# Designs tried in a protein design chat: VHH binders against Flagellar brake protein YcgR (ycgR). Part 75

Target 1, 263 residues: Flagellar brake protein YcgR (ycgR), of Thauera aminoaromatica (c4kar8)
Amino acid sequence: MAELSTPSPASPAPLDGGRGDELEKFTLRGARQILQLLQDLITHRGLITAHTGGGHSFMTAVLKVDEERGRVVLDPSPDPQANRRALAAPRLTCVTQLDGIRIQFPLVGLGEGQDKGRPALFAPLPAEMLRLQRREFYRLQVPLAHELSCLLKAEDLARKPVEVSARVIDIGAGGVAVVVPTGAAEFVIGGTLPACRLALPDGEPIELDLEVRNLNRQTQRNGTEQLRVGLRFAALPRAADTRIQRYIFKTERALNAKARGGL
Below, E stands for the ipSAE of ESMFold2; O stands for the ipSAE of OpenDDE; V2 stands for 0.75 times the mean of E and O plus 0.25 times the DockQ between their complexes.

## First folded at step 7 (VHH)

Design G51 (from A64 with W104Y; framework vhh_7pa5_2)
Fold by ESMFold2-Fast, scan of step 7:
Formats: C-alpha cells, sequence, structure tokens
Structure G51 (fold): chain B 263 residues (1-263), chain A 121 residues (1-121)
C-alpha cells in the first residue's frame, strides 16, 4: 500500500546567529559547568535534535561523557543517511531542553565507532553551551475556551496578499504558535509578517510584526491537513509586552486554581 | 511533579499486536500534545507518533504508518498506542513524551521510564 508521508514533529530551529551578542550572558564556558549540564542531560534522558545543515536533523541522546578522552558519546540515528550527513557536516547544532530551559551547543569533529559493542557517534566536548532561562522560553498552552486568535498578513502561493485568522495554541514572552489550514498561505522561515493582530480575551487586538521561525504539518482524523506555525515577536512595544504577560499570568493562576478544584 | 508511566509492553511474534498505555499526572493532560518515542538496542531514539491535545489530529513516522494508531482519553489522563502487524524492527523500549511546541519548533518536555516491546520468533 502506497501512502503519502505524514509529517514528523517540527525540529527546533537553531537560534539566530545574529543574536550572538545578546545570548552571551546565557552562554556557559566553564568546563565544570559544561560537564555538569551534559551529565544532567544523561540523568534526565533528554532528547536532542541534532541539526546537520540544509534543513536536515535527527534525534539523538547523550549516552555518556568520556572526561579522560574529552569527548561525548551519542546515540546514532536509525536512519543511515542521517548518520552520513552528520559525519559529513562541518558541525552539528544540538538543541534540547531541561526543566523548560532551552539548551543549545555545537559539536565539531564527529566520528563513528562502537561503545560496548554497539554503534555510537563521538565528538569532542563542546567549548560552550547556551542555557536560556525558563522565563525566556516559557509557553502557556492556550485554553480552547479562550478562542484566542491572531490575524496574519501573509502571501498565497502566487505571492498575493491574504489575511488568515489563525488559532493560537501557545503563547510566551517571545512569540506564539498558531494553527492554520494547509494551503491558506505560504510561509517562509525567516520571513516577516507585518501588522498582524493578536486578539486577547480582553481589550483591543494588539498590532505586531511576526517572524516565521518554524513550520510543522499535521494530519487530522478526517485526512485534512493543518499547519502549525511558530512565530517570533519581531518588535514588541512595552504596553503590548505587559498585556501579553498579564494574560499569561492570569491564565496560569486560573488553571492552577481549576487543578485544585477552586473554579 | 510531572510523571509519565508506560505499561503494556511484552514479547510477541511477528504479525502480533500490543497496546501500550501511558498514565500521566502532575499537569493538565488535556492541554498538551502527546507523543510516543522508541529506542531500539544499538539505535538512537526515533519519534513514532503524536496526537493533539483534543485528539483531533495525529501524525506518524513512515515506518509505522498504517500499522500503529495513537489515541488518548483525556478524562482518564491516559495515552495509548495500538500496535498491529508488529515486525522485528519494532523491538524497542517505548517512551511516552509530553510534547512541547514554541516558535522554534517542537521537542519533548518530559518523558517516562519506558516499556519494553520485543518482537521475535
Amino acid sequence: as target 1 above (263 residues)
Amino acid sequence: QVQLVESGGGMVQPGGSLRLSCAASGFTFSDYDMSWVRRAPGKGPEWVSTISDSGGSTSYADSVKGRFTISRDNAKNTLYLQMNSLKPEDTALYYCAKDFYDEYGSWFDYWGQGTQVTVSS
């Protein structure tokens, strides 16, 4: 039976290289801090998305840290092509999370071999690891009852302007994730959507510019496809930031009260 | 405290079936997409399937599409994976994962201890 591929979850995009100076305060460079963080990833069995360039990535995990040889041991991909791409790449960009904190680090000089008779990938320990605090990447799952929407100004496949009303599925200090029907508009990673309108339950819609950061296609039970779009706030006025944070905190408090049976 | 507890694994012959369950606690289960991930001996972790918070949307890895069905019961805070037409290549430790999605993409926030599935003659 021939079938079209269903989409896998969208891989986390590497953080924007143009933000290097802004991210310096979140960068770990101490050897002991790096070793501790890698050990924490092992202890929590953290899943890592390793980007090999050209839009390619695979899932891996740290199996162990070999401090004597100064290297990390990783699970190889079940896909031999992904392993070949990884070995050919000048660097891997590894993205994961620990307790809601985004962690990103480079691996250079990847090799293959065996660990205890099993295939493994090896790389020198990274010289730096990015650790972004939970508050920077905290996301509130938007309750369906809130019917929170964002009116997107985008382009169709013929590059003509279209407006798409998208359901907001999560929201944080840095952006939103939305769902749109597949084919409603064309989205380009890194593209800017100007003058979009975010509708919160209370007050007037917030006008803001959004940058497309990632795309993930999903298939509904009836075979209809929909697209999840990750959108970063490109420029956020202080008043808008305050309103968004107020919505997040208010909703969290309400959800916590409901979980305790208090609503 | 977030907890995910997998069960339902076991040994079956090729062509057999198993149903995995994942009991979730410590978070509002109905607000999160959920996934199954597996790790076979000598292989890295492989994403298997995802189901949306409402259960209205699903996705599958090409290797399991048409054979596996993901489902959820939000009233019981439980995730399921029905596995049919099992192959030796499906032998793995299967993990329940709480999905996380933001403007940079999706990854897994939490995962459990796993349940072992062995398909052999």
Scores: ipSAE 0.048, ipTM 0.502, lowest interface PAE 6.4, mean pLDDT 81

Design G52 (from A64 with F108M; framework vhh_7pa5_2)
Fold by ESMFold2-Fast, scan of step 7:
Structure G52 (fold): chain B 263 residues (1-263), chain A 121 residues (1-121)
Amino acid sequence: as target 1 above (263 residues)
Amino acid sequence: QVQLVESGGGMVQPGGSLRLSCAASGFTFSDYDMSWVRRAPGKGPEWVSTISDSGGSTSYADSVKGRFTISRDNAKNTLYLQMNSLKPEDTALYYCAKDFYDEWGSWMDYWGQGTQVTVSS
């Protein structure tokens, strides 16, 4: 059977090292904290994406922490080539999540061997682990039923002003991701969209300036293309920030209540 | 809050079939690619299959191609994996996973609790 499919599994990308000053406050350097976090990853069966460089990565998990030998033991990839790339790499950048909190750490000096007769990868314990608990990195996935929208002030192909109503698919303290039909407007990464209007439930739309950060084209089953646009809040008034945070909090509480109903 | 709840696992004889389901909540399901990942006893995680947000594109690991079919029902916020001609080697905990891409360029995978599939004679 002919296959028209080329999608591959998504890989969590490592955060840019240019954020060193901002991320220092969220970096764990205490040996006990690092050991506890690794143990939590074992307990919660945290799946880890290990980046080997050059756009390559593989999935792994922490099997155990060997405190006496000062090392972490990892599951090898089922793909032998991924394991060879990992062993040849000067470092792995490991990315995972625990309870919606992003965790990232480096591993250097990777080796291979066996643990209780099974293949395993070994590395010295990381000297640091990033644990991001910042609200501006939290993203609420917007429930479809909320019909959250943002009226964008953009330009068409002829550089003429155009207004586009975009559906908001996720929202955080730092920005929103929206979906627009392909061709509805032109977007330039780094460009500013002034005086856009974010429509939250309850109250007047919030007027704000948005900066275009990312663009991703998607093709729908009917052949129609849509554009996913990542937008940063360029400057957010206190009142607008309060309303956005209240919406996020209220929606989280409602979703959490539904989840507990399943118990 | 993103939640993914897998179900449909169980014990089955070689050559049997099972259909796994993943109930998604806390996000607009139809906007995201979805994947199935498995973890066999004593082995690391293995990607099984991915389906595009529209359902127009699918891909499979070589080990399951021709035997497994991934599908989705965007109206019900549910992802499926139809598993046919099951082999002992398919014994694993199966996880549902969601892709995420935002204004920071970060890709984030959300994983469910998993559902156990055991294929034994």
Scores: ipSAE 0.143, ipTM 0.563, lowest interface PAE 4.9, mean pLDDT 80

Design G53 (from A64 with K98R; framework vhh_7pa5_2)
Fold by ESMFold2-Fast, scan of step 7:
Structure G53 (fold): chain B 263 residues (1-263), chain A 121 residues (1-121)
Amino acid sequence: as target 1 above (263 residues)
Amino acid sequence: QVQLVESGGGMVQPGGSLRLSCAASGFTFSDYDMSWVRRAPGKGPEWVSTISDSGGSTSYADSVKGRFTISRDNAKNTLYLQMNSLKPEDTALYYCARDFYDEWGSWFDYWGQGTQVTVSS
C-alpha cells in the first residue's frame, strides 16, 4: 500500500506557453549550462513543482543526473495516482527557484524504475531551461490591509449572471489570483469573465476582461470551502496597465522597507 | 533576505507529540500563505499542511488529518505545526515553506533547512 499525499490548496496550471518569443532571451540551451543548473538543484535540494496538465501537479526533486544515459533521475510522488498521471502526461512542466531566480523546464518521455534500490522517475535531459529574475516575472502578494478586491461578472450553476466580490491575493502585469467562496459562481478554465472591476487603493475601479487560468479549493477551520482562481488580463487599456504597475511597484517598495524592520 | 528557520524536531515514541516552529524574517509574514512539507528517507517531498495569510483557512494531507494542527502568530512572524498521535511513518525532515501564487497557480518560492522528526520505539 502506498502512502497518500494531498496536493497543496493551490493546484498549479501549466506555465504560459504563449510567450515563446518573449522568453527566448532567458532560455538556456547549452548542455553544460543545463547540467550545471540541474546539479545546483541537487546541491540545494531544490523543491520542484511538476505540472502534469489538467490542473494537476506534484512535488519532486532531482536526485541525480545520469550523463552516460542522458537522463535525469527524480523523486516519485508518495501519491501513486500522481505518478500515474505524470507517466501518462505527454509533458511535465517543472518549476522551482534557486537564489531567488525562477527556474522552469520541460520533461518529456517520463519513465519509472529504481535508483539504488529505491523507486525513481527517469526522463531525458531537458533540451532547454528558463531562468527568470524576480523583477522580470514579479508577482506581488497583496497585503491584507489593502483589502484589494475584484468584482467578478460570472454565472451561477443555472447560468444566471452573478456578481462576486473576490479578495485579490496576488497581482502581476499579466493577471491576478483571487479567493471566492465555494459555490458563489461557476468557473471554467479558459472561460472569459467580461467587465470585471478591480478596486485598487486610490481612484476608481478598473474595468477589465479576465480569463480563467486555474482553480483550486481549500477548506477553512469552520468547514467553509473557498475557491482560489487564477485570472489572466485578457486585454488591458494602457492607462489601466500603468495604474496596476504603479500599485505593484509602490507596494513592493513598502513591503521591502517593512521586511528590513521585521513585522 | 528571506529566511525561514525551523525548530522543535526530535525523537519521540509512537503515540507521542511534538510541536514544530518556523521563524520567518526578511518579508511581511502576514501577507503569505505558509505550508509544511516533509521528506522521508528514500521518498520524495510530501505536502503536509497549509494555512492562509490571516490564519482563517487551513488544509491538511489525508495522512495527517485529525492528528496535526497548523497555526500561525502573525505578530511573532511564526508558523507552528502541532503533531499528535505520531506514527513511525511520520519520520521525516520537516520544512517550512512560503506559498507563492500567480495566475498560473501555486508553488513554493522559499523553504527552510528543515527540522528532523524521528518516531521510533
Scores: ipSAE 0.388, ipTM 0.758, lowest interface PAE 2.5, mean pLDDT 82

Design G54 (from A64 with D99E; framework vhh_7pa5_2)
Fold by ESMFold2-Fast, scan of step 7:
Structure G54 (fold): chain B 263 residues (1-263), chain A 121 residues (1-121)
Amino acid sequence: as target 1 above (263 residues)
Amino acid sequence: QVQLVESGGGMVQPGGSLRLSCAASGFTFSDYDMSWVRRAPGKGPEWVSTISDSGGSTSYADSVKGRFTISRDNAKNTLYLQMNSLKPEDTALYYCAKEFYDEWGSWFDYWGQGTQVTVSS
C-alpha cells in the first residue's frame, strides 16, 4: 500500500551496501580528509538528510567540527519526535552532496546539548565517509521534447501482470525516475520489475531489470494524482550502460549549446 | 556557477501575508524541480514546499499546507512562495533550493543566501 502513502519528496535513500566492493574505492578513512570534507559542508551550507531507520529522516547541517573532543556538532530537527528518534537510533546515516558529489557517512553515539547557548546534536567524528564523484551520480533531467519512456512490467492491486508506459523524467548511470498515474500499478519499495524496456531515441529498446527505490505521490493542478517512481538498474548490461552514457553525453552537449545560444 | 537569490522577506503581524521570490541563474531553470526550505533560530532546516519543473505538480509540508502556495515563472527563471495566514512559528530564514532526483530519492544540490521572515505581534 506504499503507493497510497504520501512519502516525503526530500528524502534521499542511503546507498546500498550490497555494492560494498565497488564503494570501497570511494571510501575516505584519513582523518585529514574527513575533517576537510566536513569543513567543506560547513563552508557551503550543505543540507544533510539524516536517516534514523524505519523510513524516518530529518534535515540537518554541520554547525562545526570540534577537533579537541573529536566530534561533529549538528543542527537539531525542528520536530521534537525526529530528535527523539535520532537519539534512540543505534546509528544515523547522513546523506548530502556538494557540486554533484554524493557524500554519505555514519554517525554513532548521538547526544544532545548546547553549542554557544543554542540546542545542538553531537556525535563522534565518523571513521569513514563515502565520496562518490559527480560522474557516478550525475542525473540528466530529460527534456520534455525527447519523450523518453520506459515500459514497466508490474502488477496491479490483484497481482495480475500489467504493462505501464512511464515517462522518464531523469536518467543517470544508476537508474531512472519515472512518472505514472496513481493506481496504474502497485509499486513496493525494494520490489523488482523484471524485463522492463527503456526506449532511447537511438536504437532498439533496452531490456533491463529495475528495482523500486522510492515513491513520491504528487497532486496535479486538476486534482488528479501522479506517482513519481525512482528505479535502480538492478543488472545493467555493458552495452546498455554505453548507450545510456552516450544519450546523457549527447543531451548534455545539446543543452550546453542551447544555453550558449540564449534559448 | 549556479546562483539563487531570495527576496521578499520582512516583518509581518500574525495573520499577515508575504510573497517570496527566488531569481535563478547558471542552469536551465525549466529542467529542475525547485523547493523552499526554512531554518528557524536554533533549529535545523525544514522542507517547506516543492514544485515540479513544469509547475504542474506541487507538494507541501503539513505545517504549511493550505496557507502557502508555491509557483514558478520559467520564462523569468523565478520561483515564488505566497505565504498567507502567517504564524509566529513561520519565523525563519527562507531558502530557495534546486532539487535533484535519483533512484535513491530527492535531495538538494544548491540553496541561496536566504530571506528573513519575522512574524511577531
Scores: ipSAE 0.273, ipTM 0.671, lowest interface PAE 3.7, mean pLDDT 81

Design G57 (from A64 with T50D; framework vhh_7pa5_2; at its last look DockQ between E and O 0.14; V2 from the best seeds 0.00; counts 0 for: pae E 3.1 > 2, grease 24.23 > 24.2, placed apart)
Fold by OpenDDE, look of step 8:
Structure G57 (fold): chain B 263 residues (1-263), chain A 121 residues (1-121)
Amino acid sequence: as target 1 above (263 residues)
Amino acid sequence: QVQLVESGGGMVQPGGSLRLSCAASGFTFSDYDMSWVRRAPGKGPEWVSDISDSGGSTSYADSVKGRFTISRDNAKNTLYLQMNSLKPEDTALYYCAKDFYDEWGSWFDYWGQGTQVTVSS
């Protein structure tokens, strides 16, 4: 009788899609910490958006933490279809906030049942919970193939206005990092670059004001020097913000899909 | 700090009307879509209605369509929900919620403490 080794449930994909190093400091993995955070969500009546994939989500809340059984109990959706989607999903991505801090956690192995005579959803306790204090801390490394660029309106050493096309190497909600040729322009930390243009793949360039936050000179392998410039979005229209966020979301999704062997 | 403070809840008879208000502070109110969410006793949270940043677009859950009207006054940083023809099933804690979109998708990044609406005969 060959003991069919029940395949160990595949460890849920990391919340950060493999960008582990930068988000690790914001990721809770301790069982006690996770339990406490879930309990805090109960205490504060946290509203949770659970993403089921395919652009679908439903609202839920933690009803109970069952430490003995190692499970979390959630409110089902009033929409039966949403519940069906949730139960069919290999993973829920739950998003909420507590005390102004964004919280994300995965749930896998969702089931339905009754809690004290009430319909409920059940899942094993999350293996990790991500606490993000600031949205600007997340940075997407831009794939080279996307060829994102930012037209910088800067000044040269003679204070003559110059336009520099800079490659975007990373992007987040709060800003971009770009690479410019050394000597192309003079940048001052704390300085504002007005009316710059960020080129995204999905449409017309976004006009925005940028603030220089950091400067880092890098020598390339070929001996050429490049200047990495960290830029904050000083003034970003909402529509632009939405586009940037959409780009980040889509790109991450694509990268994750590729990493999973799906493409 | 972002704050959302709901008001206008109370007890009303079936068929009655209430108007909820949400005072927003700590962010540029006019730059964000806003929603109403409700949670009835013993039920999960339910999306009720949303309104675009400019107020030009509104959506409603089927359960409240034709009875509820969402509106906003950006100059006053206030969100409203006019509720007409109230039913017992509308009994819930009503939350004002700020819509948010990031790399994790669409969700609510802030919501108030809620205002209680009770429809009872």
Scores: ipSAE 0.757, ipTM 0.912, lowest interface PAE 0.7, mean pLDDT 87
Fold by ESMFold2, look of step 8:
Structure G57 (fold): chain B 263 residues (1-263), chain A 121 residues (1-121)
Amino acid sequence: as target 1 above (263 residues)
Amino acid sequence: QVQLVESGGGMVQPGGSLRLSCAASGFTFSDYDMSWVRRAPGKGPEWVSDISDSGGSTSYADSVKGRFTISRDNAKNTLYLQMNSLKPEDTALYYCAKDFYDEWGSWFDYWGQGTQVTVSS
């Protein structure tokens, strides 16, 4: 796609993913810290993905910080449609990385103009920026051989209860992504699936509540339709969190050992 | 330790061809979509092309359609970009980027140092 590099998901999660108190310790709010982080992004030539909502995004970079006017200056997209979407969006969610740390910040009030004769996008400096160690947002890609599954307690189109066994394709501290056959159940972004069961290799399934964050329909090579469902953990007991982190760590180390062992 | 190492850049005359390679390590390469991104002198980053984890689906920026071909060899953990009919406008530093998609949307969580492509007479 002209302005997109990956399949277009549903709207991205809010800046903090609805986890404001858990993420507060990673949030920079000091003006000096924000200015320095933006300057570091300029120096490292950071590749920024700017999400405009509706599953759309474009690539940009911070050109400069106009401290005198309290603004950041961004590269426009070469695609005029992406620029129009960005200017129409009430908010851009910018995501990048610096030295393995995820950097995320909102921009509001985006405008267009020129900076010293070159086309540019402008926005007020963000009031906050998130710096998340990769491990805090990391999603382990689940090996197919693990057959990790999640039993979803959902409803069909007729509002009848249905249980769907979904393959887990990735898992992290805050949630999972799963795949299900298209039409297996009705999923609504923002909806809650109570009392689902996540099956990890070690022990009994974990009972947890899940919130639907995104939905993506895909057709497999064999013509079969499937739905990729992004799910957030809504209520995760300490013991369950510990088991999930242990699974992720153990699996990462096993995969790294395989990679070192060669092809 | 994720590592992406681009190679195959160089100088070429307009109309020429180059083949870029990206060697990947430190992650399960076959589980991720991959992209090529470029940065021309004095310009911001521009997405060039992507390829699905299996290699079955590809897409291209309009500026390179019909001239560039992305491919991957999952057995060798290598991403490729075949660049034909090169133009001076294609002069840029070309990056291999690891696509990442999660509940927060899509983005690039890693990229390499890039390989320089220069198209000049």
Scores: ipSAE 0.366, ipTM 0.779, lowest interface PAE 3.1, mean pLDDT 82
Fold by ESMFold2-Fast, scan of step 7:
Structure G57 (fold): chain B 263 residues (1-263), chain A 121 residues (1-121)
Amino acid sequence: as target 1 above (263 residues)
Amino acid sequence: QVQLVESGGGMVQPGGSLRLSCAASGFTFSDYDMSWVRRAPGKGPEWVSDISDSGGSTSYADSVKGRFTISRDNAKNTLYLQMNSLKPEDTALYYCAKDFYDEWGSWFDYWGQGTQVTVSS
């Protein structure tokens, strides 16, 4: 064929959600390293969570790496709706661990078919994979007794501004996860919530911009629905970053001391 | 030194019951949501159930709703799955998984080796 190829599609969104340069040293881009890591996930039967956007995800695993076709083969979900969402998604964000190390990679161009008579999902090999130790991805589970809250500046379904006081359930260097009653506000993946206020136990609330990264709906035993919202710090002043990290360090230290027993 | 050790699996007839346990160590168990995940022969992994850190919230896959009950004992660092009205389709290796939630969403940062549940004849 002597026809000119169509231009490559636009590059996918950054793997790190805008922390590009800071996470570059943890990013694998070599084809041989990527193939080896995917093979290690097969060998260890790694449980992969594939995020499809809109707060949806499903469990999968790598079935095989098809080096000749440049593809990874994945187990489909037993839930047909999850598979439909995955196939409709512009990208999957796959997250797993290997020997306590966080492994994350994007998949774009997901298709379906069969592998040796078994249903399978196919995608081109990822161009990059993140490999992070605990200290790089660590999230402090916030003790209930701390009553940590974040006042969110959001919109309702009619795009009218609303304020929601959300309980902070975990916090890390890059963001927080909060719990919000279902229907309290509309959250859109990639949307920005400006001038939110994070209340730490010591000092004045920290004003910060948050980006919605993920959504997960949860139904409690009493029938009450809650929405877990993952929020990234879009921009963080040095003083705020220092206060957040001090809170994380101090709280984790206290929890570790309690867990080990003694003073 | 995070360890998750599953037990309580075995062979049962359809309609039978089993109670799975997961002994957790090396982390503050009461601070993390926990999940059960299964992998049946010839199939990929399937999320079965999760429970919040306090035990106040639970969720179940449609395939097990009304038959399985997840619970936890934070004083004993133990997660449980009560499995009733077992079906041949419940035959799988059952994994205890530690939930982790970060800016990229929910995922599992540790899981055990699994306990085998076989429902036959």
Scores: ipSAE 0.540, ipTM 0.840, lowest interface PAE 2.0, mean pLDDT 83
ESMFold2 (binder alone), look of step 8: mean pLDDT 82; pTM 0.816

Design G58 (from A64 with T50Y; framework vhh_7pa5_2)
Fold by ESMFold2-Fast, scan of step 7:
Structure G58 (fold): chain B 263 residues (1-263), chain A 121 residues (1-121)
Amino acid sequence: as target 1 above (263 residues)
Amino acid sequence: QVQLVESGGGMVQPGGSLRLSCAASGFTFSDYDMSWVRRAPGKGPEWVSYISDSGGSTSYADSVKGRFTISRDNAKNTLYLQMNSLKPEDTALYYCAKDFYDEWGSWFDYWGQGTQVTVSS
């Protein structure tokens, strides 16, 4: 197997459809911006994973941008079968990173030929490119069995200090979403909750400051109301950041493993 | 800051051996699957080998099966590639690559500068 075989036997969608709305604000559609980003990938020798569908992918790189002809020139795979799959695919989904930013873009109308006497793949310039800070958009839905909690230091309706143990429903590198009973505490968008404690399954609770980013009232099936609170990590020590990311990635991998052996 | 630093490349004659190392920092090494990728002039990138986060699963490109062995030391945050019975066709820049799974799929999100392996007489 000369072609890239990623470790996930499931072929997850290259783009999460549920995130399309949020992704729009990070989508580049300006021709000059697209050209500059592709040029940056050349300059930094960006390693690109090109998904051809059906669980297949190969590694490539942008060799050059031909602005006059409106196309990109790509390294072919050393595996001829991967190149045939790419040429037959209605679309390639290309994924890479630049300076810690995820970059994703489609290529349609792939062709093959020569560039300066060497085999090459050609495609029209993409009409859009996604630039995404991973930590801003990835959220792990916390398994109920983990009983992940965050002890919030907030104020009640009378502005008196109160501690509320909130259930964490999702977590990302940038923050958590929690649920609290309606009336347990008062939250103001933009307000800071100091010295809260996030309890991860392993180790001591992490002490951190949280900023309230959003509020959403929910009515549960049993008729009780709960408040969903979106909280941003206002400042995060590197050790805490590492522990949170470890929890997220380990949990997602375990969930993916269960999904493959489940149902 | 995520960093992957490869070392151990050099010049050897056909049939020789080299051991590549990759020092990882800026992330929890034991949580991620890792791969070795190589690039030879005019060939484009070629995946070489994979190892799971625990070291319990490995796989290899057909061109290197039986000759290369991937391993890792999670206590030292280090990835290795033992290369035996080297051939001129193995001449390439070898990269350490961090595999990443997220809600949108699997891909390599970081790689090093590479270490050059040259196999010639």
Scores: ipSAE 0.420, ipTM 0.776, lowest interface PAE 2.7, mean pLDDT 81

Design G59 (from A64 with S59Y; framework vhh_7pa5_2)
Fold by ESMFold2-Fast, scan of step 7:
Structure G59 (fold): chain B 263 residues (1-263), chain A 121 residues (1-121)
Amino acid sequence: as target 1 above (263 residues)
Amino acid sequence: QVQLVESGGGMVQPGGSLRLSCAASGFTFSDYDMSWVRRAPGKGPEWVSTISDSGGSTYYADSVKGRFTISRDNAKNTLYLQMNSLKPEDTALYYCAKDFYDEWGSWFDYWGQGTQVTVSS
């Protein structure tokens, strides 16, 4: 009974909802730029995941751009049910990647027919395309098992130097969030903590300057108070930036693989 | 730059075997999940198999389960696909693909030029 393909673990989820406003600055609306990007997807054999809603998706590719008719031609799924779902959907959300850049675009008004005697799906050219690299607002929730820590160089309430080992709870391209016991050190929004040390699982700790961006007091279930501190990387060398990005991507892949392999 | 170079394709009779290889360069191979994707003439791309960055987890499309085995050698930066009990339906261009995961999900950010597999008598 091999009539249905196993859902691909590499099927990407679309960027929807509250992220839309933040993504506007990365949206391409120029006809020339949209045509060029679609041609780049053809040239580089861009494997596209098309989301049809309700958790359904299928793998496709742009076969060609018909500029005169203002439409794209897509490979249909080998699964006829996936094609029927796509044709019934009011909108497809197409997601792909090229060299670490996420590309996402809507297709509305999908139809079916033939191109050069072969089955094909057709849609009007998208009015917009999202081109997105990872940004500082993206955050990985750090697994407790990693025991990721940052040694903060700060001052206590008496303005004496103090070193505080803080647990890293999330990390992104632009900074980290850490938790410390209330009263362990004094933090001032906008203040710089010089020569702090971020310990990643592999290699030597990264020495970096951190800027305090926000402070939130929180009470745990056991009644213990903690301070959550948001810290920005003030000046990050390229080698350190690469190591942090690699840690983020590797950790996310391991978490996704664990979720799938545990079944 | 990132490069993925497939090899090992060819013509084989039904029931035969082939072993595909993918040589990776330009990135830290051991940090990334890797996949095989195929495209038959006149058909869309079909995901075939994925292997985790450590090699500890593998996933297969229902059409190839029990016949294909994905593996990797992180010391040699090489991905493999052992294909047994080949059928005419396995005729396709086979691509090596680099997986990319972030908080929005998983996708492929790079793939090779492909290697042709033809299964016929």
Scores: ipSAE 0.000, ipTM 0.254, lowest interface PAE 11.5, mean pLDDT 79

